# Designs tried in a protein design chat: VHH binders against q9y6x5. Part 63

Target 1, 379 residues: q9y6x5
Amino acid sequence: LPPKLLLVSFDGFRADYLKNYEFPHLQNFIKEGVLVEHVKNVFITKTFPNHYSIVTGLYEESHGIVANSMYDAVTKKHFSDSNDKDPFWWNEAVPIWVTNQLQENRSSAAAMWPGTDVPIHDTISSYFMNYNSSVSFEERLNNITMWLNNSNPPVTFATLYWEEPDASGHKYGPEDKENMSRVLKKIDDLIGDLVQRLKMLGLWENLNVIITSDHGMTQCSQDRLINLDSCIDHSYYTLIDLSPVAAILPKINRTEVYNKLKNCSPHMNVYLKEDIPNRFYYQHNDRIQPIILVADEGWTIVLNESSQKLGDHGYDNSLPSMHPFLAAHGPAFHKGYKHSTINIVDIYPMMCHILGLKPHPNNGTFGHTKCLLVDQWCI

## First folded at step 24 (VHH)

Design hf11
Fold by ESMFold2, fold request of step 25:
Structure hf11 (fold): chain B 379 residues (1-379), chain A 118 residues (1-118)
Amino acid sequence: as target 1 above (379 residues)
Amino acid sequence: EVQLVESGGGVVQPGRSLRLSCAASGFSVSDNWMSWVRQAPGKGLEWIGDIYYGGSRFYNPSLKSLVTISRDDSTNTLYLQMNSLRAEDTAIYYCAKGKNYEKAFDIWGKGTLVTVSS
């Protein structure tokens, strides 16, 4: 009878899509469980950092995945979407699937969640898929439900990741109602597939399911470009990451680089590392570069005159457009309860509670999620 | 009128392939989960496989390598492709509409007979 949890992410699912588009299957899931309308994620509002924050309860500066593109000056290592397998990058924290895997008579399973195909602290889930975006949702769902249903020791924590609506949000922009309606209808149908399959296998009644996302999406435009080449010569810096938060490694005196960038655009904030606003919790890691450039919402930092993306994310985490949602259903959760907001780091201690795991030190606050849980006093 | 109508059955030799179709009316196949089920002479119902709202498919493990379910949303039609047919595949083949979010069927077709005989 051990408690079981399936954590699902649909990448780039902006919270207000739920109000602006139709989701009959997701709304049925919410009606039978709980909804958190806005989850305040961590800065920068990018995929790898926020997925790791969900499963560690830590700010990016504390777990070490500080961007989708990183450079470590001591080891001279590079991290990117296509170069993410070195445990070096992931070992500054212990994700929940590692803690769970190490419990007696329990195992973890993963279908594509960022980091789950890396042996973190020499530990990898007993059941996992190597990341491949070409693998269908059907195959991911089949594998994860088979592992939840038929494993010894039993799988008690499982993750499932899907790339949409993030990919389409970049391509079309969140304001393209026609294309996003088609995309979001497909995602809602896949949520229906998930719920239907869990019921068909007899897993639904005793499985806790969280459906969430890492960030939202904002509309971009060719009219909102910041051209760095107009402000500073390439030779003065190394570019570690570009938009909407540029990571700048100066090649000359950093004050000189800062001064060349400071007045580049009224739609971009330029920070020396020590001057990054405290509310970002984004200073205390060597992987954060000496200068960062933070574009205003909907602005794109470019090196040339064009941009192909119509939507983007990574902006200030106070922006509602960057916030995902969280929905949950299962024996641990109330039925028909709505909650306005939590912090994304609060998900980790809540999950640890549900699974009976001792959380590692983290930035989450269990009290923020008590009202979602049937075993807690919140009236 | 809510209906499911199977077609494409008949007599077929062992080792051959056959495609059955199921035309739906009065509802959208893509808004529902749908199934193929068969009944051999004198036997109970045997589940073949399902196709869900988003197109995810799940099959009876004993039949998985022999069958493929597909759906054409523009014609509101399900298909069952059966390969390498055997005498034991002789049955009435039904399509069925699932009751959403339940392990139950609420609408059945009339069935189409497939006879596999040498």
Scores: ipSAE 0.806, ipTM 0.927, lowest interface PAE 0.7, mean pLDDT 94
Fold by OpenDDE, last read:
Parts: C-alpha cells; structure tokens; sequence
Structure hf11 (fold): chain B 379 residues (1-379), chain A 118 residues (1-118)
C-alpha cells in the first residue's frame, strides 16, 4: 500500500502544556509513537505564516505569507483572515498537498488547514472543506476519515485543523489553570476521538499521523501596554499589522517615522526593514513593510484601545512560550522515542520522505528528524 | 457495581418519536466511548451509532437521518433520540460501553423493547 500521512494541528498548543497538564489520550498516542518536546517555529510566530511553513519547509520571507495581515504595495492588495482566498498570496511557494496530488494515483484531502481552500498553482485538493470556524470537530473528523478510507485515487496526504486551544489562550491567558485545564481536557478528548475513529475504520496500523501546532501562547496584562498614539500621529503612517509585531507603512519620510517610534517604549524594538536581525529570516520579501515594531514578551501594542486579550503570540521565535510540540505515530515512526528539539521547517522534508515525494527547495534539514524514523540511521 | 440500565421503551405508533435513556453506574460515560445497538425479532444485532470521549458521534448510514445520540455527563446518562418511527424499527435496544482504543464492548445493558405498531 502507498504510504499515507495525516497532519493534524491544534492551534496555539504551547509545548509546556504537556508538562503542566494531564493528557491521557495524547500520552497514549506518544507512548506508541514519538514526541518532539519543543519545535522552534518561524518568525513571526503567528497562525498563517507558521502553518504554511510546516507544509512548505520555508521561512516566511521565502513562502510569502509573512503575517496574518499583509499589504502589497505594487498591486494594492490586502490579505487577512477574512480575505485570504486570492492565490496571489500563496503562489510564492508550493505546499506539500499540491506536490502530492500531482503524482499519479494519489490525491490530497483537507479539513480547514490554512490555504487548502485556495487553488495554488492552479491546483486544489481533490477533497476539501471551505473554512468555517462553526463546523464541529466531529464533522471535520468524519470527512477526513471518509476520504482516507473511500477515495479514488486514494488520499495519501490529509490535513486536519482545529482552532483550540488558541482562542481560549487569548481569552483566559495561558496561566489560568482552572479554565485552561478544562480547555486542554477537551483537546485531549478530541485526540481520543481521532484515534478511536481511525481504529474503528481499520486505518490506524497503516496511517502515519502527526499531531502538532503552529505556536504557543504568552501571558499578557493590562499593565503591560505600549500606546503608539503617544509617540506618533496616525496621519503619518498606515498600520498593516498590529501586536506584538506591528508592520508600519509610512506616509511621510521613513526616517522621520522611525525617529518618532525608536524610543517609544523600552519594551519594544523598532527596526528598519534592512536592519531586521538576520536570525529572524524576515527581510527578503516585498510584503514586509519598511518599519517593523517588535514588542517584548507579554507586552501588547495598542492604539487608544484596551485589549481584552489575556494571552497572545507572534513574539520572538526564540522564546519558549512561543514553541509548539510535535507527536507522531505510524509505520514510519519509532515507538516510545522522545526528542528534544527540531525546527518547524524540518517537518516538510520529513513528510516528503515518508510519502516518497521529491521535496521542493526548502530551509528544512532532514537530518534533524532521522532519529524519529525507523528506516533511518540515528547518529 | 458497574452496570448499564436502559429505559424509555414501549409501544408507539408509526411516525412518532421516542427517546431512550441509558443510566450508567460504576464508571463515567464521558471517559469512555458508548454505543447503541438493536436486535429486531428474528434478526441479528444491528449497530446504530457511537459517541466518543470528546463527544464526536458516528452513525449507521442507514439510520443516520432518524437517530441522534447524546449524553449528560452530570447525570452520567446516555440517550438515543429516534424520529419518524416505522414498524421495522421494532426491536430490543441495547446500550453498551466500549473498550478504550478497541472495537469491542465490555459492558451491556439488559435492553429495552420498542414496539412500533398501529
């Protein structure tokens, strides 16, 4: 049988949740598979960019999804969560589901994964759901498992996306033990549902399953706010993206805007585009704006408005609070093995290997994941 | 003591609705996957549907439009809502507790009889 892979994302699942809360279903999954305790994601540490990095193996500057909100100065187009269906934004890279589906006797399936309801390079998954946050996990799970079981050509790559615990992390903050315990228990139970359904259908033994996330969550507070209006007038710039990494498009001289912002707060770094630190790999794309503001961990950039968020993400990707985890099970993976760290871009060449696909040029390192795989030598 | 007790069965006219209950004791219905199964006179067992840990439900395709499974965690009770009942729905209805991560049951109720007749 051709190899099959299901990639699952629980949005905003911080890595250290596994140490601070109980996950009986996920722990059982890990016991029979592998765990990577920390995954270093890409800068900025937000949803659309990191999900696209997982399936392309590219830094944000290379795949072109550089934020959840973007602006292209040449075409005057805007990108946002409510306006993400234009292939223009996605076509700077080739995601793995497209590569997979272009092979003979293979097809791809998707349940709500970012970009999967958009034709990319004139290709869309044979089976997909239009994004709708109101659709239950049950319905998503039912569709994905049906497609994995009954499709022709067979589905060999599938994605499943779920919005929690990100939404709750924003609402309650990651340090709220009472509310987050409830939320994370629900997530663990949904993992139980996934495993049980796969076993009931006889898919479990021959299916590779990866459970991961795009980013973590840090605690925020009303006592840690950076008000830009105290430093610069709104008439001098356009805000393209906000907090904790704000993208600034100047309406006056760039240097003047920079000078007004550079000392706005001791808890915020201000960068001209050419001065963005190299370690972020966040410079070489026209969609990155001329000035970037980066708030310190736990600080929120605001415009005369109070934020109701008690948790947030998007900060420096070196911060442990921003890191997700990766767990996996299936014929390609060892059993009962734990690994310390990988980079999020390393997932792509690993998935390509599992599926027997030739990877497009990418920033991942296959060597970082060899110890997870039964057919590789671990040194 | 670990047990399941079905209730709510009886005689009902065609086209009517009926809700069955299954009270669990000795374990939590939310920590396990649960199932409804029925047996018509002279026929074998027929699977109706399941409800899993997180509340995901799956149904027999032939019955999906006619049944809904739910549970109340506070009362530790499983439910089967049936609509538009037909004569062919006459059967003994059983609730069962599944074994975790297996396609098998470990506990059965005694069943409740549903008779659909004019």
Amino acid sequence: as target 1 above (379 residues)
Amino acid sequence: EVQLVESGGGVVQPGRSLRLSCAASGFSVSDNWMSWVRQAPGKGLEWIGDIYYGGSRFYNPSLKSLVTISRDDSTNTLYLQMNSLRAEDTAIYYCAKGKNYEKAFDIWGKGTLVTVSS
Scores: ipSAE 0.934, ipTM 0.973, lowest interface PAE 0.4, mean pLDDT 96
Fold by ESMFold2, fold request of step 25:
Structure hf11 (fold): chain B 379 residues (1-379), chain A 118 residues (1-118)
Amino acid sequence: as target 1 above (379 residues)
Amino acid sequence: EVQLVESGGGVVQPGRSLRLSCAASGFSVSDNWMSWVRQAPGKGLEWIGDIYYGGSRFYNPSLKSLVTISRDDSTNTLYLQMNSLRAEDTAIYYCAKGKNYEKAFDIWGKGTLVTVSS
């Protein structure tokens, strides 16, 4: 039997939700597997960059998906969550599903993981769904399990993506216990559906399953706004991305734009590209704009308008509120093991090991995850 | 105390639709996976479909175009909608509670008879 892996993401699942809410189905999943309580993700702590970091093992500057909204000055191309299909954006790295399906007698399947509906290096996931947020979890689960069961060459790597609790975290904020309890109960029930279906199909014993997320969520407020229009005329720059990490392309002298912004708010750090802290690993890509603005936790950058967001993410990756979790179950994993932290880039070399794939050059460290695996000596 | 009670059976003409109900007591339908199964006269049990904890549904391929399973968590009730009924759909229809994380049933209703006859 070839080794098989299903990678599942529930978007915006903050690590401490596991401690603050009840998850009977997820806890049953963890009981016979492993838990990593905190995953340190990559800066910026946004959806597209972190999902690509999971599957490439690379920092954002290295894989080229540096934000959910991007601009390339040389080609004049734009990227957004509604304009994400141009392979140009994705081709600076090779995600694991491409490597996997180029192996003899293997294919890859995807239910809406970011990038899986794009032909990256002229290779698109062998089976995939075009992204559509209106497609139910039931349909995504049906498709992914059908492909795992019924494909030739066999599907050995599969991905499944769900938009919650991120969507509700933005809408209600993570501090709204009534609404978040209802949302998180639904997510736990969907995890139950996943496990039940895998058992019904006879897949459970020989399939490795990782359940993780890309980032957390922090509380926002209408009282914590940073109004850029009060500091600089919008005509002096092109806005590539806004909040909580703004990407600023100056239309006038760069130093003049920087000087207008640097004292705009005590709740925002302003960086020239060359001055971005090295710990962010967020400098060495042409898609990173000449000036970035990094809001403090819970602050929202706006253009002289109110914000309807009660929760957000994208902040400094050192913040615990930005960190997701990872749980895993399957023949490759220990049973009943808990681990404190890994880096999100460490997931890629671990997955390559499980699948017997040679990893591409990456920023992950296999040693950080070896204690999760039954075939490794843990010291 | 744990009980499943089917209702809505009876005599119906071919080509018509019928909705069966299954009232659960002593447990929550949303905490369990639930199933519909039927048995035609002189035949074995035939699985119709399941509904899982989060509402995901899976059906017998031979019946998929004819049936829809739904659940109302507020009334703790499971439903089976059947369309374009045929004489061969004559059967006793059972609802069943699955054993969580297992491929097995632990509680059955007494069934409701559906007769499709001109």
Scores: ipSAE 0.789, ipTM 0.922, lowest interface PAE 0.7, mean pLDDT 94

Design hf11
Fold by OpenDDE, fold request of step 25:
Structure hf11 (fold): chain B 379 residues (1-379), chain A 118 residues (1-118)
Amino acid sequence: as target 1 above (379 residues)
Amino acid sequence: EVQLVESGGGVVQPGRSLRLSCAASGFSVSDNWMSWVRQAPGKGLEWIGDIYYGGSRFYNPSLKSLVTISRDDSTNTLYLQMNSLRAEDTAIYYCAKGKNYEKAFDIWGKGTLVTVSS
């Protein structure tokens, strides 16, 4: 049988949740598979960019999804969660589901993974759901398992996306033990549902399953706000993205805008595009604006109105609070093995290996994941 | 004692609705996956549907439009809502507890008889 892989994302699942809460179903999954305790994601640590990095193996500057909100100065186009269907934004890279889809006797399926409902390089998954946050996990699970089980040509790569615990993390803050315990219990139960369904259909033994996330969550507070309006008049710039990494498009001289912002807050770093730290790999793309503001962990950039969020993400990708985890199970993976850390871009070459796909040029290092795989030598 | 007790069965006219209950003792319905199964006279067992840990439900395609499975965690009770009942729905209805991560049952109720007749 051809190798099969299901990639599952629970949005905003911070790595240390595994240490602070109980996950009976997920722990059972891990016991029979592998765990990477920390995954260093890409900067900025936001949903669209990191999900695309998982499936392309590229830094954000390379795959072109550099934020959840983007602006292209040449075409005057905007990208946002409500306007994400233009292939223009996605075509700077080739995601793995397209590569897989183009192979003989293979097809791809997707349940609401970012970008999967867009024709990229004139190719779209044979099976997909248009993104709709109102659609239940049950329905997503039913569709993805149906496609995995009954498709011709067979689905060999599938994705499943779920919005929790990110939404709740934003609402309650990651430090709310009572509410987050309830939320994470539900997530664990949904993992149970996934595993049970796969077993009931006889798919479990021959399916590789990766459960991961795109980013973590940090605690925010009304006491930690950076008000841009106190530093610069809104008529002097266009705001492309706000917090915790603001993207600034100057309407006047860039240097003048920079000078007004550079000392706005001791809890915010202000960078000209050419001065963005190299470690972020967040410079070499026209979609990155001339000035970016990066708030310190737990600080929120606001305008006149205060933020209602008690948790947020998008901060420095070196912060542990921004890191997700990765667990995996299947024929390709060891059993009962735990690994400390990988980079999120390393997932792509690993998935390509599992599926027998030739990877496109990428920023991942296959060597970082060899210890997870039964057919590789672990140094 | 670990047990399942079905109730709510009886004689009902065609086209009517009926809700069956399954009271669980000795274990939590929410910590397990649960199932409804029926057996018509002279026929084998027929799977109706399942409800999993997180509440995901899966149904027999032939019955999906007519049935809804639910549970109440506070009362530790499983439910089967049946609508638009037909004569062919006459059967003994069983609730069953699944074995975690297996396609098997470990506990059965005694069943409740549903008779659909004009």
Scores: ipSAE 0.935, ipTM 0.973, lowest interface PAE 0.4, mean pLDDT 96
Fold by OpenDDE, fold request of step 25:
Structure hf11 (fold): chain B 379 residues (1-379), chain A 118 residues (1-118)
Amino acid sequence: as target 1 above (379 residues)
Amino acid sequence: EVQLVESGGGVVQPGRSLRLSCAASGFSVSDNWMSWVRQAPGKGLEWIGDIYYGGSRFYNPSLKSLVTISRDDSTNTLYLQMNSLRAEDTAIYYCAKGKNYEKAFDIWGKGTLVTVSS
């Protein structure tokens, strides 16, 4: 039988939550599998970009999902969470579920993972749910497990996405111990549900399961705001994305816009596109706007309005608060092994290896995950 | 003492609804997965449904439209709501506590009899 892999994402699960809260179900999962304590995600540290990086192994500049909100100046198209169904945005890369279906007589399944309800390269997941945040975890879990168990051709790759603890992180802030404890307990219980369901169906022993996230969460405050309106008139630019990485499309001379913004706040770096630090791998895409503003950790870029978020993400991907974790279990993985750090793009070549797929060119390094795998030598 | 006690059974007419309760003692229903099963006269045990740690529920496909499982963490009680009862739903109904991460039960209630008759 071909190997099977279930990729699960709990949005906005900061890595250090594992150290600060109790996760009996997840810890049991880890005990029987592997843990990567920190996953360095891609810049910007947002939901759509990082989820696509996981399944493509590419930096954002390469796969083309460079933010949750995008604008293409040539086609005049907009991308957002409410407008993400146009294959135009996704076709700059080939996600693993497409590869899985095209390389072998296999099926893929998806429950709400970004991009899975869109035909990419004229291929859509064999089984998928249209994205709807109101759909319960139960329903998602039921569909995924049904597809894993009863599909023909068999589902060999599946994804499951859940919006917590991101939504709660935004609402309460990651430093709200009382509320976040409740939220994270719920997440742990859902992990329990996942494991229990897989065992009940007899899928557990032969299924590789990865539990990860796209980004962390940092504490925000009304005392840490950067008001762009104090620096530049909004008539001089179009805002494509706002905080903590603002994408600026100048309506006047770019240099003039830059000069108005460069000293706007000591807690914000302003970059011309060509001057974006190389370490971000965030330059070589037309969807990246001519000017980007990057707020310091915990600072919020606002217009003439106050932010209601007590937590946010999207900041420098070197910040520990932005890092998620990765746990895995299954025939491909060791038992009781912990690893310090990998890059989020490293997940793709690992998954391809597990599934026996030839990976597309990617930015991941398979060597970084060898210690997690039973069939590899750990250097 | 670890115990499950079912209640709410009785005689009901066809088409009626009934809610069964299962009071747990000695453990938390929310920290465990729980199940309802039934045994009709002269028949074997039939699985009705489960409720897991996070509240996910799974049902016997043959009964899904007729039953709803829920729990109240504050009272540590499991419930089985049954609608549109039929004569064939006559059975002893049991609640059971599952073993964590196993397809097995470690605690059973004594059961409650439900009789559906005109």
Scores: ipSAE 0.935, ipTM 0.973, lowest interface PAE 0.4, mean pLDDT 96
Fold by OpenDDE, look of step 24:
Structure hf11 (fold): chain B 379 residues (1-379), chain A 118 residues (1-118)
Amino acid sequence: as target 1 above (379 residues)
Amino acid sequence: EVQLVESGGGVVQPGRSLRLSCAASGFSVSDNWMSWVRQAPGKGLEWIGDIYYGGSRFYNPSLKSLVTISRDDSTNTLYLQMNSLRAEDTAIYYCAKGKNYEKAFDIWGKGTLVTVSS
């Protein structure tokens, strides 16, 4: 049988939630599969960039989705969550579902994974849902499992995306034990739904399933705000993205804008584009603005308004609070194996290996995931 | 004591709707996947649908347009809403508790008879 892979993302599932809360369904999943406790995601630690990194194996500067909000100075185009359907933004890379879709006797399916409802390199999954946050998990699960079970050509790669616990993390903050317990229980139950459905359809034994996330969540507070209006007049720049990594497009001399911002707050680092730390791999793309502001963990960059978020993400990707996890089960994976850490870009070459796809050039290291796979030597 | 008790069955005319109830005791319906199954006279068991842990529901394609499964956590009760009933829907209806991560049931109700006749 051709290998099959289902990639599932629960947005904003911080890695240490597994240590601080109970997940009976997920733990059962892990018990019969593998766990990577921490996944180092890419900078910035936002939804669109990291989800695209998972399926391309590329840093943000390479795949071109550098934020949830972007601006291209040449074409004057804008990218946002409400305006993400232009292939222009996605075509700097080839996601795995396109690679898979172009193979003979294979098809791809997608339930609202970022970028899956856009033709990329003139290719779109044979089965997909247009993104709609109002669509229930049930409907997404029904569609994805139907496609996995009944499609011709067979679906060999599928994606499933869910917005929680990210939305709740923003609303309640990750330190709200009461509310987050409730939210995370629901997530665990949905994992149960997924596993049970796959078993009922007879897909479980032959399907590789990866459950992961794009980023974590850190606690924010009204007491930790950085007001840019206190440092610089808004007429001097255009704000492309705000918090916790602000993208600044100067309307006046860049140096002057920089000088006004560089000492704005002790809890914010200001970088000229060419001075962005190399470790971020966030420099070599025209979509990265001339100046970026990076708030410290838990700090929020604001204008003359207060933030309503009690949790946020997008911070330094070295922060543990920003890290998701990865769990996997299926014929390709060991049972009962735990691994400490991988990079999020490492997932792509692993998935390509599982599916027998030739990977496009990427930043992942296949060697980092060998211990997860039954057909590889673990050194 | 662990048990399931179906209720709400009876004689109904074609085209009518009926809601069956399944009261659970000894376990939580919300912590388990539950199922409705029916058996028509002289026929085998027919799966109607499931409701899983997170509330996801799956139905027999042949019956999907006619049935809705729901649950009430506060009363620990499973429901089967049936619409546009036909004579062929005459059967004993059972609720069952699924065994976690298996294609099997742990607990069955005794069933409730639904008769659709003019």
Scores: ipSAE 0.909, ipTM 0.964, lowest interface PAE 0.4, mean pLDDT 96

